# VH-VL binders against b7kms5, part 239

Target 1, 80 residues: b7kms5
Amino acid sequence: DTFETVRNTIRIESEVDESLRQLCHEERITKETWLEAAYLYLCEKPEELAQVIQLAQERLSQRKAIADYKRAKTMQERFL
Below, E stands for the ipSAE of ESMFold2; O stands for the ipSAE of OpenDDE; V2 stands for 0.75 times the mean of E and O plus 0.25 times the DockQ between their complexes.

## First folded at step 13 (VH-VL)

Design xa17 (framework fv_maftivimab)
Fold by ESMFold2-Fast, scan of step 13:
Structure xa17 (fold): chain C 80 residues (1-80), chain A 121 residues (1-121), chain B 106 residues (1-106)
Amino acid sequence: as target 1 above (80 residues)
Amino acid sequence: EVQLVESGGGLVQPGGSLRLSCAASGFTFDDYGMNWVRQAPGKGLEWVSTINWDSGSTYYADSVKGRFTISRDNSKNTLYLQMNSLRAEDTAVYYCAKDIFRFDHWTLDYWGQGTMVTVSS
Amino acid sequence: DIQMTQSPSSLSASVGDRVTITCRASQSISDYLNWYQQKPGKAPKLLIYAASSLQSGVPSRFSGSGSGTDFTLTISSLQPEDFATYYCQQSYSFYTFGQGTRLEIK
């Protein structure tokens, strides 16, 4: 066969998703192919890849902090 | 491989104290929240306490609030549960469990083998 | 406190059967629901997180569905190693577990 694909489910920030969807529509590409191209491009650029990984780690830490704050707040809302 | 090993359980009289430990290995301990979950003999699971990766926040079930204290030492990869004013209804196997963050959700992805705490006279 | 209620409390099944376990939350928890499997004398193991996402290493015969208040765990073709107690857990406001469903061999 030619090549095999897998179906992945991911959750990203709505503002990022909206911006990416607009870019894909204007350039006539899909989010799947943009993700593939971005990753492949960065694999050939180790210093740029390292910077992207750092940004990803920072964004993950921020999302964890926000999620933790939200769950704590929902617990406290019992005392409303 | 992720491994969690609890210790410190035993037999104690009502009103007594015990300190449980959970030794962690196989992952970067200070990147993850940790939990204590207990299970009374023949009963279901009950969440006891949670501590964040940086010890910045701690949370407790109403049944143990004011009596139990969760803490961690990230330099030793160890989680603790200080249990004071123990009651017969605290009798249970105590499990150490690791948080994981996926899809903006917290879940308990790895559990230790548990340590038995028996409170009786 | 968010209460989690499982149904049934126990069921008997044969290898190859399709098994369904349900879990109901006392209030809407969106998709903040996890499923765990516990075998006698062992610690629980995570099966499903975020209502429908399969944990790495868990056989594909396990699946989860639902959102809001009603959730389902399905085992499409029961295997001998699947006889265990299953727990649902909400993570919307920390952690509350259902009472468990004991799956027994016929």
Scores: ipSAE 0.347, ipTM 0.834, lowest interface PAE 3.0, mean pLDDT 90

Design xa18 (framework fv_maftivimab)
Fold by ESMFold2-Fast, scan of step 13:
Structure xa18 (fold): chain C 80 residues (1-80), chain A 121 residues (1-121), chain B 106 residues (1-106)
Amino acid sequence: as target 1 above (80 residues)
Amino acid sequence: EVQLVESGGGLVQPGGSLRLSCAASGFTFDDYGMNWVRQAPGKGLEWVSTINWDSGSTYYADSVKGRFTISRDNSKNTLYLQMNSLRAEDTAVYYCAKDIFRFDSWGLDYWGQGTMVTVSS
Amino acid sequence: DIQMTQSPSSLSASVGDRVTITCRASQSISDYLNWYQQKPGKAPKLLIYAASSLQSGVPSRFSGSGSGTDFTLTISSLQPEDFATYYCQQSYSFYTFGQGTRLEIK
């Protein structure tokens, strides 16, 4: 065994997690190995990698907006 | 390694002011919400305040609203708590704590050692 | 505000015992419940998040369960280092802790 690994905790959207979990079960792979393979594959395809990064930036921007909305809604419910 | 180090605690008179600082290292500070949680001697934990990753939103416990101000300087990886109009019941150890997930508050995964604030009668 | 009530407020147990602590929310909080351990003079340590997810580095003898309003923390075989105060916390609406459960040596 030549691999040294790290443990990461990440939060992803429920529907994405369910879809990925189903894919991993059907193909008999793990989320960890799928993530590694996806990243490595895209690193060899610069134009596709750039599109994935753009989608990631858009999703990150939306998550920030949703998080702000949830915090504001929580405080409104506490005071109103 | 994630580290949070509080400073600025001390003895202060009722009605006085105090500013706490929390120096953060070992993670991308501006991706996470930050919190202050306090604990009076011999008592349980009480959430005090939360600030989001970009300072766009701040939230306070009813017991400190209008008196305490949470802020952060992402360029210095530092969280602050400005405490004004201090009361005897504000006497507590104040902890700095990090949100577990980026941009969302699910729980507090790392805490500082705490700094003691004593408001003398 | 969402109120969190723990039971019991204190209990005594022996090394090797199975220990159960419960927590009740005044309204449904889905699975937005966390458990913390605090030793005297130390900051709290996150044990469980999202009601049942074990935090990295926490021994497998700790487990959490429940959803909605009723939650449980279980220590399957108590070790000497587990004598501490345990707190539940809701994160559905910023932030309320239970009053704590003090676990002491019998």
Scores: ipSAE 0.005, ipTM 0.679, lowest interface PAE 10.1, mean pLDDT 87

Design xa19 (framework fv_maftivimab)
Fold by ESMFold2-Fast, scan of step 13:
Structure xa19 (fold): chain C 80 residues (1-80), chain A 121 residues (1-121), chain B 106 residues (1-106)
Amino acid sequence: as target 1 above (80 residues)
Amino acid sequence: EVQLVESGGGLVQPGGSLRLSCAASGFTFDDYGMNWVRQAPGKGLEWVSTINWDSGSTYYADSVKGRFTISRDNSKNTLYLQMNSLRAEDTAVYYCAKDIFRFDSWYLDYWGQGTMVTVSS
Amino acid sequence: DIQMTQSPSSLSASVGDRVTITCRASQSISDYLNWYQQKPGKAPKLLIYAASSLQSGVPSRFSGSGSGTDFTLTISSLQPEDFATYYCQQSYSFYTFGQGTRLEIK
């Protein structure tokens, strides 16, 4: 066959996972096929793909900021 | 494929200096924190230093603070450890390790093969 | 500093055995505990993160449990390739490793 698959483990925010799970249940699709379809669709629309990439960069920056804050806070607690 | 390759280890006399390098490939280097972890012959692992993805934050074990300096060059995908005022107890294999944050959890997901630093006369 | 104590320092086991290694933190670290495996002459490899999450590619015979100060690594059915040294590590306040547990063939 033309479809060869790879198995990946990903971690996403629980609220996003819950929302996506509900969408997949209602539409009778899987998370795997939704991810594939979303990427393939966006690859045909460069302007929209760029907007999604910007959102992804913003979300990554937020996660980094939270991680840095938690690390700094934990270090400060050592001296209190 | 993620790869971390250390270099710069060797024999140095007490009070001397060495600079270690770690060449990274296979991932977006400037998105992750980097670490140095050492292991003395026949002993366990000891965390030495951490640098954040932006070079704005550096952290050190008490045993090396004031003597070692961690730095990185994101344009070259390279991590450094400047080691000054070396002591016999700094003799160890030095590992470069990438960390990752998943939500609020930190761990070291990839390690280099290590470079040996021997501090002896 | 958060101190990490492992028990035992070494143990002997046979292929097929269930092996348990414990780790104790000097203060509560919630679930910020990781387990690593190190084979002679090699760099450490991550096995478990966040106390109980199995790293991708690690065999399912490895499992972790615990929270707060007491943690356990279990190998349900020991394989020949599992003879190695195991380290726990807290990531609540940067990193402190346990002293290691050396798993030896009986």
Scores: ipSAE 0.005, ipTM 0.656, lowest interface PAE 11.0, mean pLDDT 87

Design xa2 (framework fv_maftivimab; at its last look DockQ between E and O 0.80; V2 from the best seeds 0.00; counts 0 for: pae E 3.1 > 2)
Fold by ESMFold2, look of step 14:
Structure xa2 (fold): chain C 80 residues (1-80), chain A 121 residues (1-121), chain B 106 residues (1-106)
Amino acid sequence: as target 1 above (80 residues)
Amino acid sequence: EVQLVESGGGLVQPGGSLRLSCAASGFTFDDYGMNWVRQAPGKGLEWVSTIRWDSGSTYYADSVKGRFTISRDNSKNTLYLQMNSLRAEDTAVYYCAKDIFRFDSWTLDYWGQGTMVTVSS
Amino acid sequence: DIQMTQSPSSLSASVGDRVTITCRASQSISDYLNWYQQKPGKAPKLLIYAASSLQSGVPSRFSGSGSGTDFTLTISSLQPEDFATYYCQQSYSFYTFGQGTRLEIK
């Protein structure tokens, strides 16, 4: 077999995942084939790829800040 | 390749001070929080302190709060631990460890090899 | 303070055995649980993050499970290089480690 795959796990915000699940169901595709297609499509479109990367960076920064706030809050509650 | 190299350990008397350093390479240092974790001889692991990627907040275990100060110099890719009012129970190997945010959770994905601090008369 | 209670404190096993070690948190920590391996004289090495996710380069014979307060690390077929001390660690409120489990050759 000339086709190799890698098994991975990801976390997606629940409202985004729900919408993506509905899209994949309606279009009769899977999340993994959608992800592969989206990436391969964007590789040929540098300005669109840059916009997706910018949005991804913003979402990552927000997730990280929220997670840091949450762990700091639970530690503060321990001392109260 | 990620590398973390601790230095500054040694023998010190009770009540004394030491400053530990951790030189980081192989990753964008100011994207990641950094930690100190210690291990007394023959004992388990104890988290000591965390500093945010931007030095915006510092956090300490109860056992060291008020005596230890974590800091970082992002221009030198270096993490520090200033240890004051040292006690015998602070005797341990001190590890520098990299924080990673992955799957909406925090993990210590890379560790240095440690530097030994011995507090005795 | 979130206490992490690890069991057993030590165990002896033979190459090829299936080994499980458990970790219990004093309060729910969701899946914010990591597992580390430490060999004598060496720094700890990350094995499992987010309770069940395998770190890159870690053999598939290692697996983690659990959420909330009860977690397990399983080695499906023990190899000679797996004899080490294993630590669980919560990452819900910074970090607290279990006391460790020493896995010894029988």
Scores: ipSAE 0.337, ipTM 0.818, lowest interface PAE 3.1, mean pLDDT 90
Fold by ESMFold2-Fast, scan of step 13:
Structure xa2 (fold): chain C 80 residues (1-80), chain A 121 residues (1-121), chain B 106 residues (1-106)
Amino acid sequence: as target 1 above (80 residues)
Amino acid sequence: EVQLVESGGGLVQPGGSLRLSCAASGFTFDDYGMNWVRQAPGKGLEWVSTIRWDSGSTYYADSVKGRFTISRDNSKNTLYLQMNSLRAEDTAVYYCAKDIFRFDSWTLDYWGQGTMVTVSS
Amino acid sequence: DIQMTQSPSSLSASVGDRVTITCRASQSISDYLNWYQQKPGKAPKLLIYAASSLQSGVPSRFSGSGSGTDFTLTISSLQPEDFATYYCQQSYSFYTFGQGTRLEIK
């Protein structure tokens, strides 16, 4: 049997991507299998999963705030 | 299922006022920015206004700035557009649209059916 | 104000055709470009976001490409339900739409 898979495209912070790529290279794994393993492992660790979700929520909030600031700035710049 | 239902459209004379409402359901309303987009008969789409999920910021197209006010009531899951000093050029179907944050940008992922505003003498 | 220009304004095509619609921004908008489909009397529907990402539920025959100022929407094998008006939209500085491209039965 083989796994049924889907192809995803995601955008992540460049420093995080660089660090993750180095980890995958050193450990001889792929980003796909790391993501699967990390999620599956955390699903069995409810306290740790909650901490990861909180970090994700904080990072999302920060990225939304930065994006909102940037789009407001681009609108203002047209008057310069 | 996400639903957006606009109301409040109608016939109004130039210089008049009108208030549009958009009732939202099927998603956590206070997590998303909301928008008004209009379309004049037989013409293309024109963005009118955006309000942040928390009402912390509002933005307007130059054509409506100073005349229109966007607001929201998160306790009622409702978006509003107060339109003052209406002109014939404001005649259009007005859509409310939910945004979604993807790839560090906003996209309008769901739209209401629209409500017709006709400004005529 | 960022201006969006679509071409062509209208085109005629047959079922099974490959159709390409183009959109040009008056300044660089990176990949902050979305495509919408609108059928007569109905609200627009999101097809593509971030220039090339397919919205959930949209058939794979639709694809988007481009960055900076030049963008394209391609329908690889036109179906009867695809006859509609298509709009591009920049989301770099809020929202400006192209004038629309009307896709008609040949």
Scores: ipSAE 0.536, ipTM 0.877, lowest interface PAE 1.9, mean pLDDT 92
Fold by OpenDDE, look of step 14:
Formats: sequence, C-alpha cells, structure tokens
Structure xa2 (fold): chain C 80 residues (1-80), chain A 121 residues (1-121), chain B 106 residues (1-106)
Amino acid sequence: as target 1 above (80 residues)
Amino acid sequence: EVQLVESGGGLVQPGGSLRLSCAASGFTFDDYGMNWVRQAPGKGLEWVSTIRWDSGSTYYADSVKGRFTISRDNSKNTLYLQMNSLRAEDTAVYYCAKDIFRFDSWTLDYWGQGTMVTVSS
Amino acid sequence: DIQMTQSPSSLSASVGDRVTITCRASQSISDYLNWYQQKPGKAPKLLIYAASSLQSGVPSRFSGSGSGTDFTLTISSLQPEDFATYYCQQSYSFYTFGQGTRLEIK
C-alpha cells in the first residue's frame, strides 16, 4: 500500500519533545507515527479526546501568555 | 469566512476626536488579539495598537500613545479605536487586523478593507 | 525599536521572471518575520509567516527564507497577479514593517 504524506513543521516544548523522542526510540517508532496513532486512537475515545483538547487549550493559553509577556518586556526595555 | 469591517472614518480638524469601529465575524472573536494598523496616503504600513484576547491589556505605538485608546466589546464582536488630539500626521487609512498565534509568535492573518481618516484644517 | 529595511524599494520585472526581495532587521528577530502583499486600494494579504511558512491558499511560487537579521522573499516565476507592493514585518516586538517594495511590470 502507498499513501500521500504532508510535511509539517512544529515547535514542541523542549522537555516534552525530549521525553517523546526517548519514548519513540525505546518503542522503535517515530514521532510522526506516534502522532498519527495517538490521534486515531483518540478519535475513537471521545472522553479522552475531550481531555486532551482541554489540556492542549491550556498549553496554548500559556504559550500565548508567555509570548505576550516577552514582547511587552521587549517594548519596555528599549527605553532603558 | 472571516470578515472585518471598519467604520467611523472621516474628516476632522486638528485637535479633534474620532472613534473607529471594526465589526468582526466568521471566527471566535474573544479568542484572538486584535490590532489597528494605519497607512498614510502613498506610504507604508504602521502598527498603531494591540489589545489582548484575555486580560484586555493594551499596547500602543509611541506615535499615538496617550492620544489613542484601543478597546473591544466581545458581546458585540467589535473592536474600537478612540482617537483624541488628532494631528495631520494621523491622516491614514486605518485597518483592523486579527492576530493568529503560530510558532510562538503573532501574525496578522486577516485584515479589513480599512476606513479613511483625514485630519485637516 | 526594531527597524526593518527592504531592498529594493522598487523593481521592474516581466512575467516568468524570478524575483527576490530582501529584508533586514536592525537586530535579531529570530524567525519572527512575515511577508505581506498589497495591491492598490486593497488591504494587505499575508503570504509568509515565521520567515518561511507559506500561508494557506498562497501559490507555491512564493517562498521565504532567512533568520536573525536577513530575510528574503522569492517569487520563482512571476505571474500577472503578482505585481503589487510587498512588505516584510517583524513580530518579535509587536509589529514593525519594512518600507515596502513596489513590484512593477516592465
């Protein structure tokens, strides 16, 4: 069987990325196939999917807050 | 479909005031930061102000700080720009623009068609 | 404050040409660089974000590269609809735009 793939670039939090890399290495899988498998699994698990979505939303909010703080700080520092 | 529609532009004398509005639709308004960007006739683009999606914190370019006030009404999906003490150099098309957060930074992915503000005696 | 400088300010080209526009930041902005296209009487349109990521719906003939202070926008084969003004924009500290590059038909 053959299938078409799409190349994506993602930025993962360093500690999570390292942990995931380690897991993939130990289990002889790739981050790509892990993400695919995880998503497909969750698609069949609505309650677990909802929990993951909530966690993802929280993490996004944190990333936005951090980034906003950084640019605000940068704006303040230009006057120093 | 994302839509941003600016209004409130017009002719005003120096020292006068004007209030711009931006009606948003096609996305969850309260999830995104919003911006004003202006463009003087025949000139480039200049960021004016940003308002956050959460706390409502506001930020301004030095050129408008103390004179302009950005605000939003999430119940109306509307962004505002109160402009006081207007100057000739404030003459420009004013765009509202939506934030998108990707790769740990922001991009203006959707813009309105703009509303013209002319400050002249 | 971060200043953005584009080169050239204007250029003439023909359909099918390869066109390159450069943008320089006064300090490092990592890859927090976006490219916009603006046609007369219209609002800017996002082309590239994060220096090299193509916005959805943008033709693949557009590409971006660079990091730190030096960035480039490339149109591999210019099409009639590509004649417009292009702006780079840093998003490292809110937003600052380059002065624009006017791409005219030769």
Scores: ipSAE 0.715, ipTM 0.913, lowest interface PAE 0.7, mean pLDDT 95
ESMFold2 (binder alone), look of step 14: mean pLDDT 92; pTM 0.937

Design xa20 (framework fv_maftivimab)
Fold by ESMFold2-Fast, scan of step 13:
Structure xa20 (fold): chain C 80 residues (1-80), chain A 121 residues (1-121), chain B 106 residues (1-106)
Amino acid sequence: as target 1 above (80 residues)
Amino acid sequence: EVQLVESGGGLVQPGGSLRLSCAASGFTFDDYGMNWVRQAPGKGLEWVSTINWDSGSTYYADSVKGRFTISRDNSKNTLYLQMNSLRAEDTAVYYCAKDIFRFDSWFLDYWGQGTMVTVSS
Amino acid sequence: DIQMTQSPSSLSASVGDRVTITCRASQSISDYLNWYQQKPGKAPKLLIYAASSLQSGVPSRFSGSGSGTDFTLTISSLQPEDFATYYCQQSYSFYTFGQGTRLEIK
């Protein structure tokens, strides 16, 4: 056995998934190997890594805001 | 290394009050919501309360509404639970738990070891 | 209030067994369901979030499935360290836990 792997489920936006799926199909690679390669490459590019982290923080903030709104709305409906 | 340490538990008579504290370290405390979850001896887990990262929103289980108050001091990295009008049914180990958002979902990713509250006469 | 009901309340099994625990919500919660493991005298540990997502550091023998009202936690090949109490939790309307399933040695 040359690799030890962990299995994780990752939920990403549908549009991003469709775009990544198409890229992987055209380049004949998998989403798993794309994630590994992208992370390893960026770890050696500190300016690019910082920009990616900033984008990730913005996307996370947006998803949290949406989730908070949905939960608050559900709680309000619970008391009706 | 993420650590959550509860304190303030003890023996109290029915109708009494206690204030629990949870000291947090190893993460940016003011970026995360926090929770209190309790467990009566030999029983299951019961969610008690949630506070968001800036104290702008607090939520309570129906069993504790009007009696318990969750609060936090971000300058001290500390979460609190003020418990008033305590009842025998409030006897439990109280856990502090870190809220996390991922996968468009909320869950409790790190827990303290708990502090025992016993309400008895 | 969303009620969570687990089945069975207790289960006896042997190392190497495939174990399944079920959880039912009183209303649809989509995939807002988490699973926790608790060993005696210890705090709970997150195993699975969003019904089927394995938490980092949790062995791959643990898996979750389901959506809506019916959910399952499966341990594909039980290990000695897996004997514990397991709880499901809905996060759709904050948090309610199931009553727990105690997994004990046969």
Scores: ipSAE 0.000, ipTM 0.673, lowest interface PAE 10.8, mean pLDDT 88

Design xa21 (framework fv_maftivimab)
Fold by ESMFold2-Fast, scan of step 13:
Structure xa21 (fold): chain C 80 residues (1-80), chain A 121 residues (1-121), chain B 106 residues (1-106)
Amino acid sequence: as target 1 above (80 residues)
Amino acid sequence: EVQLVESGGGLVQPGGSLRLSCAASGFTFDDYGMNWVRQAPGKGLEWVSTINWDSGSTYYADSVKGRFTISRDNSKNTLYLQMNSLRAEDTAVYYCAKDIFRFDSWHLDYWGQGTMVTVSS
Amino acid sequence: DIQMTQSPSSLSASVGDRVTITCRASQSISDYLNWYQQKPGKAPKLLIYAASSLQSGVPSRFSGSGSGTDFTLTISSLQPEDFATYYCQQSYSFYTFGQGTRLEIK
């Protein structure tokens, strides 16, 4: 038995990451296997997958707005 | 397949003007910010300007502020750079590059082939 | 303006070698650091973003690390196609590039 894998790094909100770390520790699983299982499970649940995608889009939009604000503020401070 | 094709480069005299274009295809152009990055012959890369997806915000390097204007036409999937009051130090290959925000980080994921601008008398 | 300094400016190496390139920011940029590869006459190609994240399609022999002011790009086993110029770039306050590191055949 063998798995073909890829290495990745991801950024997660610190609060979310802490909660996920606690869950993984208590259940004796890894973040990698949690992510795989969650995605595979949701792929079998189209309506639930759609809701997760919507939440993801909202979170991405929020981060983008914060980054845009930071860009403007940092540029202003540099120029000042 | 993402493609960015620059055009409009050429030879101009100091004090002259030139307009660069970048034709985009293979992605939803109006969802992404765009950038101009230049490289003088034998030198490194220098960021020039950024424009948001809706043209609501533009940003410039200090070296080009007041002389260059970045713009875009989302109906034509085209990015522009209007260059005025050109100086010898503006001589460079000009690249357009797609902006992307991913993992709380901005980066340039696709680049065009570049167009050469030479400012000399 | 955030200044980026790379070291070394040039490096000679052989196929199979482990190569390390460093980049230093004039102020803390957290992990908002990207790496690009440029071959002669070609446009730059994104290799790594957010200090350590591999861009899709980039071979696993490339890795990035660091945070704050000091960053490293490592090629674990150099291949013939890796001879190129490498640039770091800060994205904390838009974009400033390092001067580049030219990787040459020994």
Scores: ipSAE 0.012, ipTM 0.711, lowest interface PAE 8.7, mean pLDDT 88

Design xa22 (framework fv_maftivimab)
Fold by ESMFold2-Fast, scan of step 13:
Structure xa22 (fold): chain C 80 residues (1-80), chain A 121 residues (1-121), chain B 106 residues (1-106)
Amino acid sequence: as target 1 above (80 residues)
Amino acid sequence: EVQLVESGGGLVQPGGSLRLSCAASGFTFDDYGMNWVRQAPGKGLEWVSTINWDSGSTYYADSVKGRFTISRDNSKNTLYLQMNSLRAEDTAVYYCAKDIFRFDSWLLDYWGQGTMVTVSS
Amino acid sequence: DIQMTQSPSSLSASVGDRVTITCRASQSISDYLNWYQQKPGKAPKLLIYAASSLQSGVPSRFSGSGSGTDFTLTISSLQPEDFATYYCQQSYSFYTFGQGTRLEIK
């Protein structure tokens, strides 16, 4: 089939990527089609979509906190 | 449309002070960190300072620590840089830059046009 | 403090040429490397982030690669609007920029 597509780059947790890779290999699908299917499925399931968004917000906050900790750790906080 | 407009630059004597302002529009100002980056005439870019969205954290390059103070007024969508004890080496165009958190890091995604600070006798 | 070394300092090229610019970090920064373009009298513009990800609206002729300490920016077919100064920048520990590469008309 002919679809108009865009190429995206994403960074995900290594352990999650490894698990997703195993799933795609076993089920004979690709990461691209899994992502499309997951999003389309959740768009039809408002309660499940809300739960996924909540998890995503929590994961984002954790990554942000880790990045902030690293920045604080590497900077000198000398005051005059 | 994101816009950042710097002002307050000018000529100042060594040892003097200047306060720079950056007026922001086109985005929710209090959701993003803000930065100052400078560029001496004919030279490269140097990061100067960062302030987080709620003013809870500020960071400075070693070259300006103790002399410069970054601050923001979220009610006015304005970023400031108070520059004290200015030196000839501080002569530069000062850019205001917005950050965004992507790929577990902070990127400078929008910049203002810059304001020129000249420290000379 | 992470130092960024960029080469060459200047490069002359013609429209249609393939151009590569390199950047080296004093320590491993993984893929936390960004590229900016600055035209005379203008503010810098983000081109590439996370070493190889193209910023929205940036032409596909721009590409980045590398990881750890060594990085490259490539322009596959140079256009007149590409003559500018290019800066690499690490965002692993705040920000340090390379000294810049000035891309000039041959």
Scores: ipSAE 0.347, ipTM 0.817, lowest interface PAE 3.1, mean pLDDT 90

Design xa23 (framework fv_maftivimab)
Fold by ESMFold2-Fast, scan of step 13:
Structure xa23 (fold): chain C 80 residues (1-80), chain A 121 residues (1-121), chain B 106 residues (1-106)
Amino acid sequence: as target 1 above (80 residues)
Amino acid sequence: EVQLVESGGGLVQPGGSLRLSCAASGFTFDDYGMNWVRQAPGKGLEWVSTINWDSGSTYYADSVKGRFTISRDNSKNTLYLQMNSLRAEDTAVYYCAKDIFRFDSWALDYWGQGTMVTVSS
Amino acid sequence: DIQMTQSPSSLSASVGDRVTITCRASQSISDYLNWYQQKPGKAPKLLIYAASSLQSGVPSRFSGSGSGTDFTLTISSLQPEDFATYYCQQSYSFYTFGQGTRLEIK
């Protein structure tokens, strides 16, 4: 068997998830197989992979900043 | 191989000060948030403090706020905890612990061996 | 701020038993719930993160479930090395640990 799978939990932004769900529904594929295909395709395209990694880093920085702000606000409100 | 090694623990009198260090190796230190967690003898775990990957944010448990200061030196792969105005209830084993994911705080995946801090009269 | 309550505080079991430990958060924490194992004299070890994700190297007999406020850790067939204290921890707003569940030999 060449398809041994693992189960992972992935948190993505609601708008992105809705868009991806619609694409998967229209094309009759699953989110799991889309993710696998996208990653495998990009692994064969170093310049495109670098672009995707850059976008991912930008999105991560944005989410981190928002998370840090929310945590700081929650801590501040507790002591106020 | 990820390793975290704490040092600086010892015996101190109430009102005294102590500085703990945690030497990190085996991972890219400046990509991860770091934490201090303590455990009083025979008691449960208590989160003490968190510092993010670039020292831009620090957070403290209510019980230590204003007395303890967390810091890090990314050039030396070292985490610190400066403890001032120590109280008997600060007596505990202090653990250094690493965030599981780069740039994100979801769980503590690696812990040091701990260093004992005893505050006695 | 967020309180974590574990049940039971202690439990006696035999090798081969199925063991269940429950954890409750004082407010919704989505799936930001972790489980740790601690053996006497040692640092805690991460078992499960994100409520149900098994940490690399942890035996498959450990599993986690739940979301929101109610969470469960299950050991499907208890082994001798599993006798330890187990802690849940919320990571939604920094970290708060439950009081721990001591799992002892019957």
Scores: ipSAE 0.000, ipTM 0.649, lowest interface PAE 13.4, mean pLDDT 87

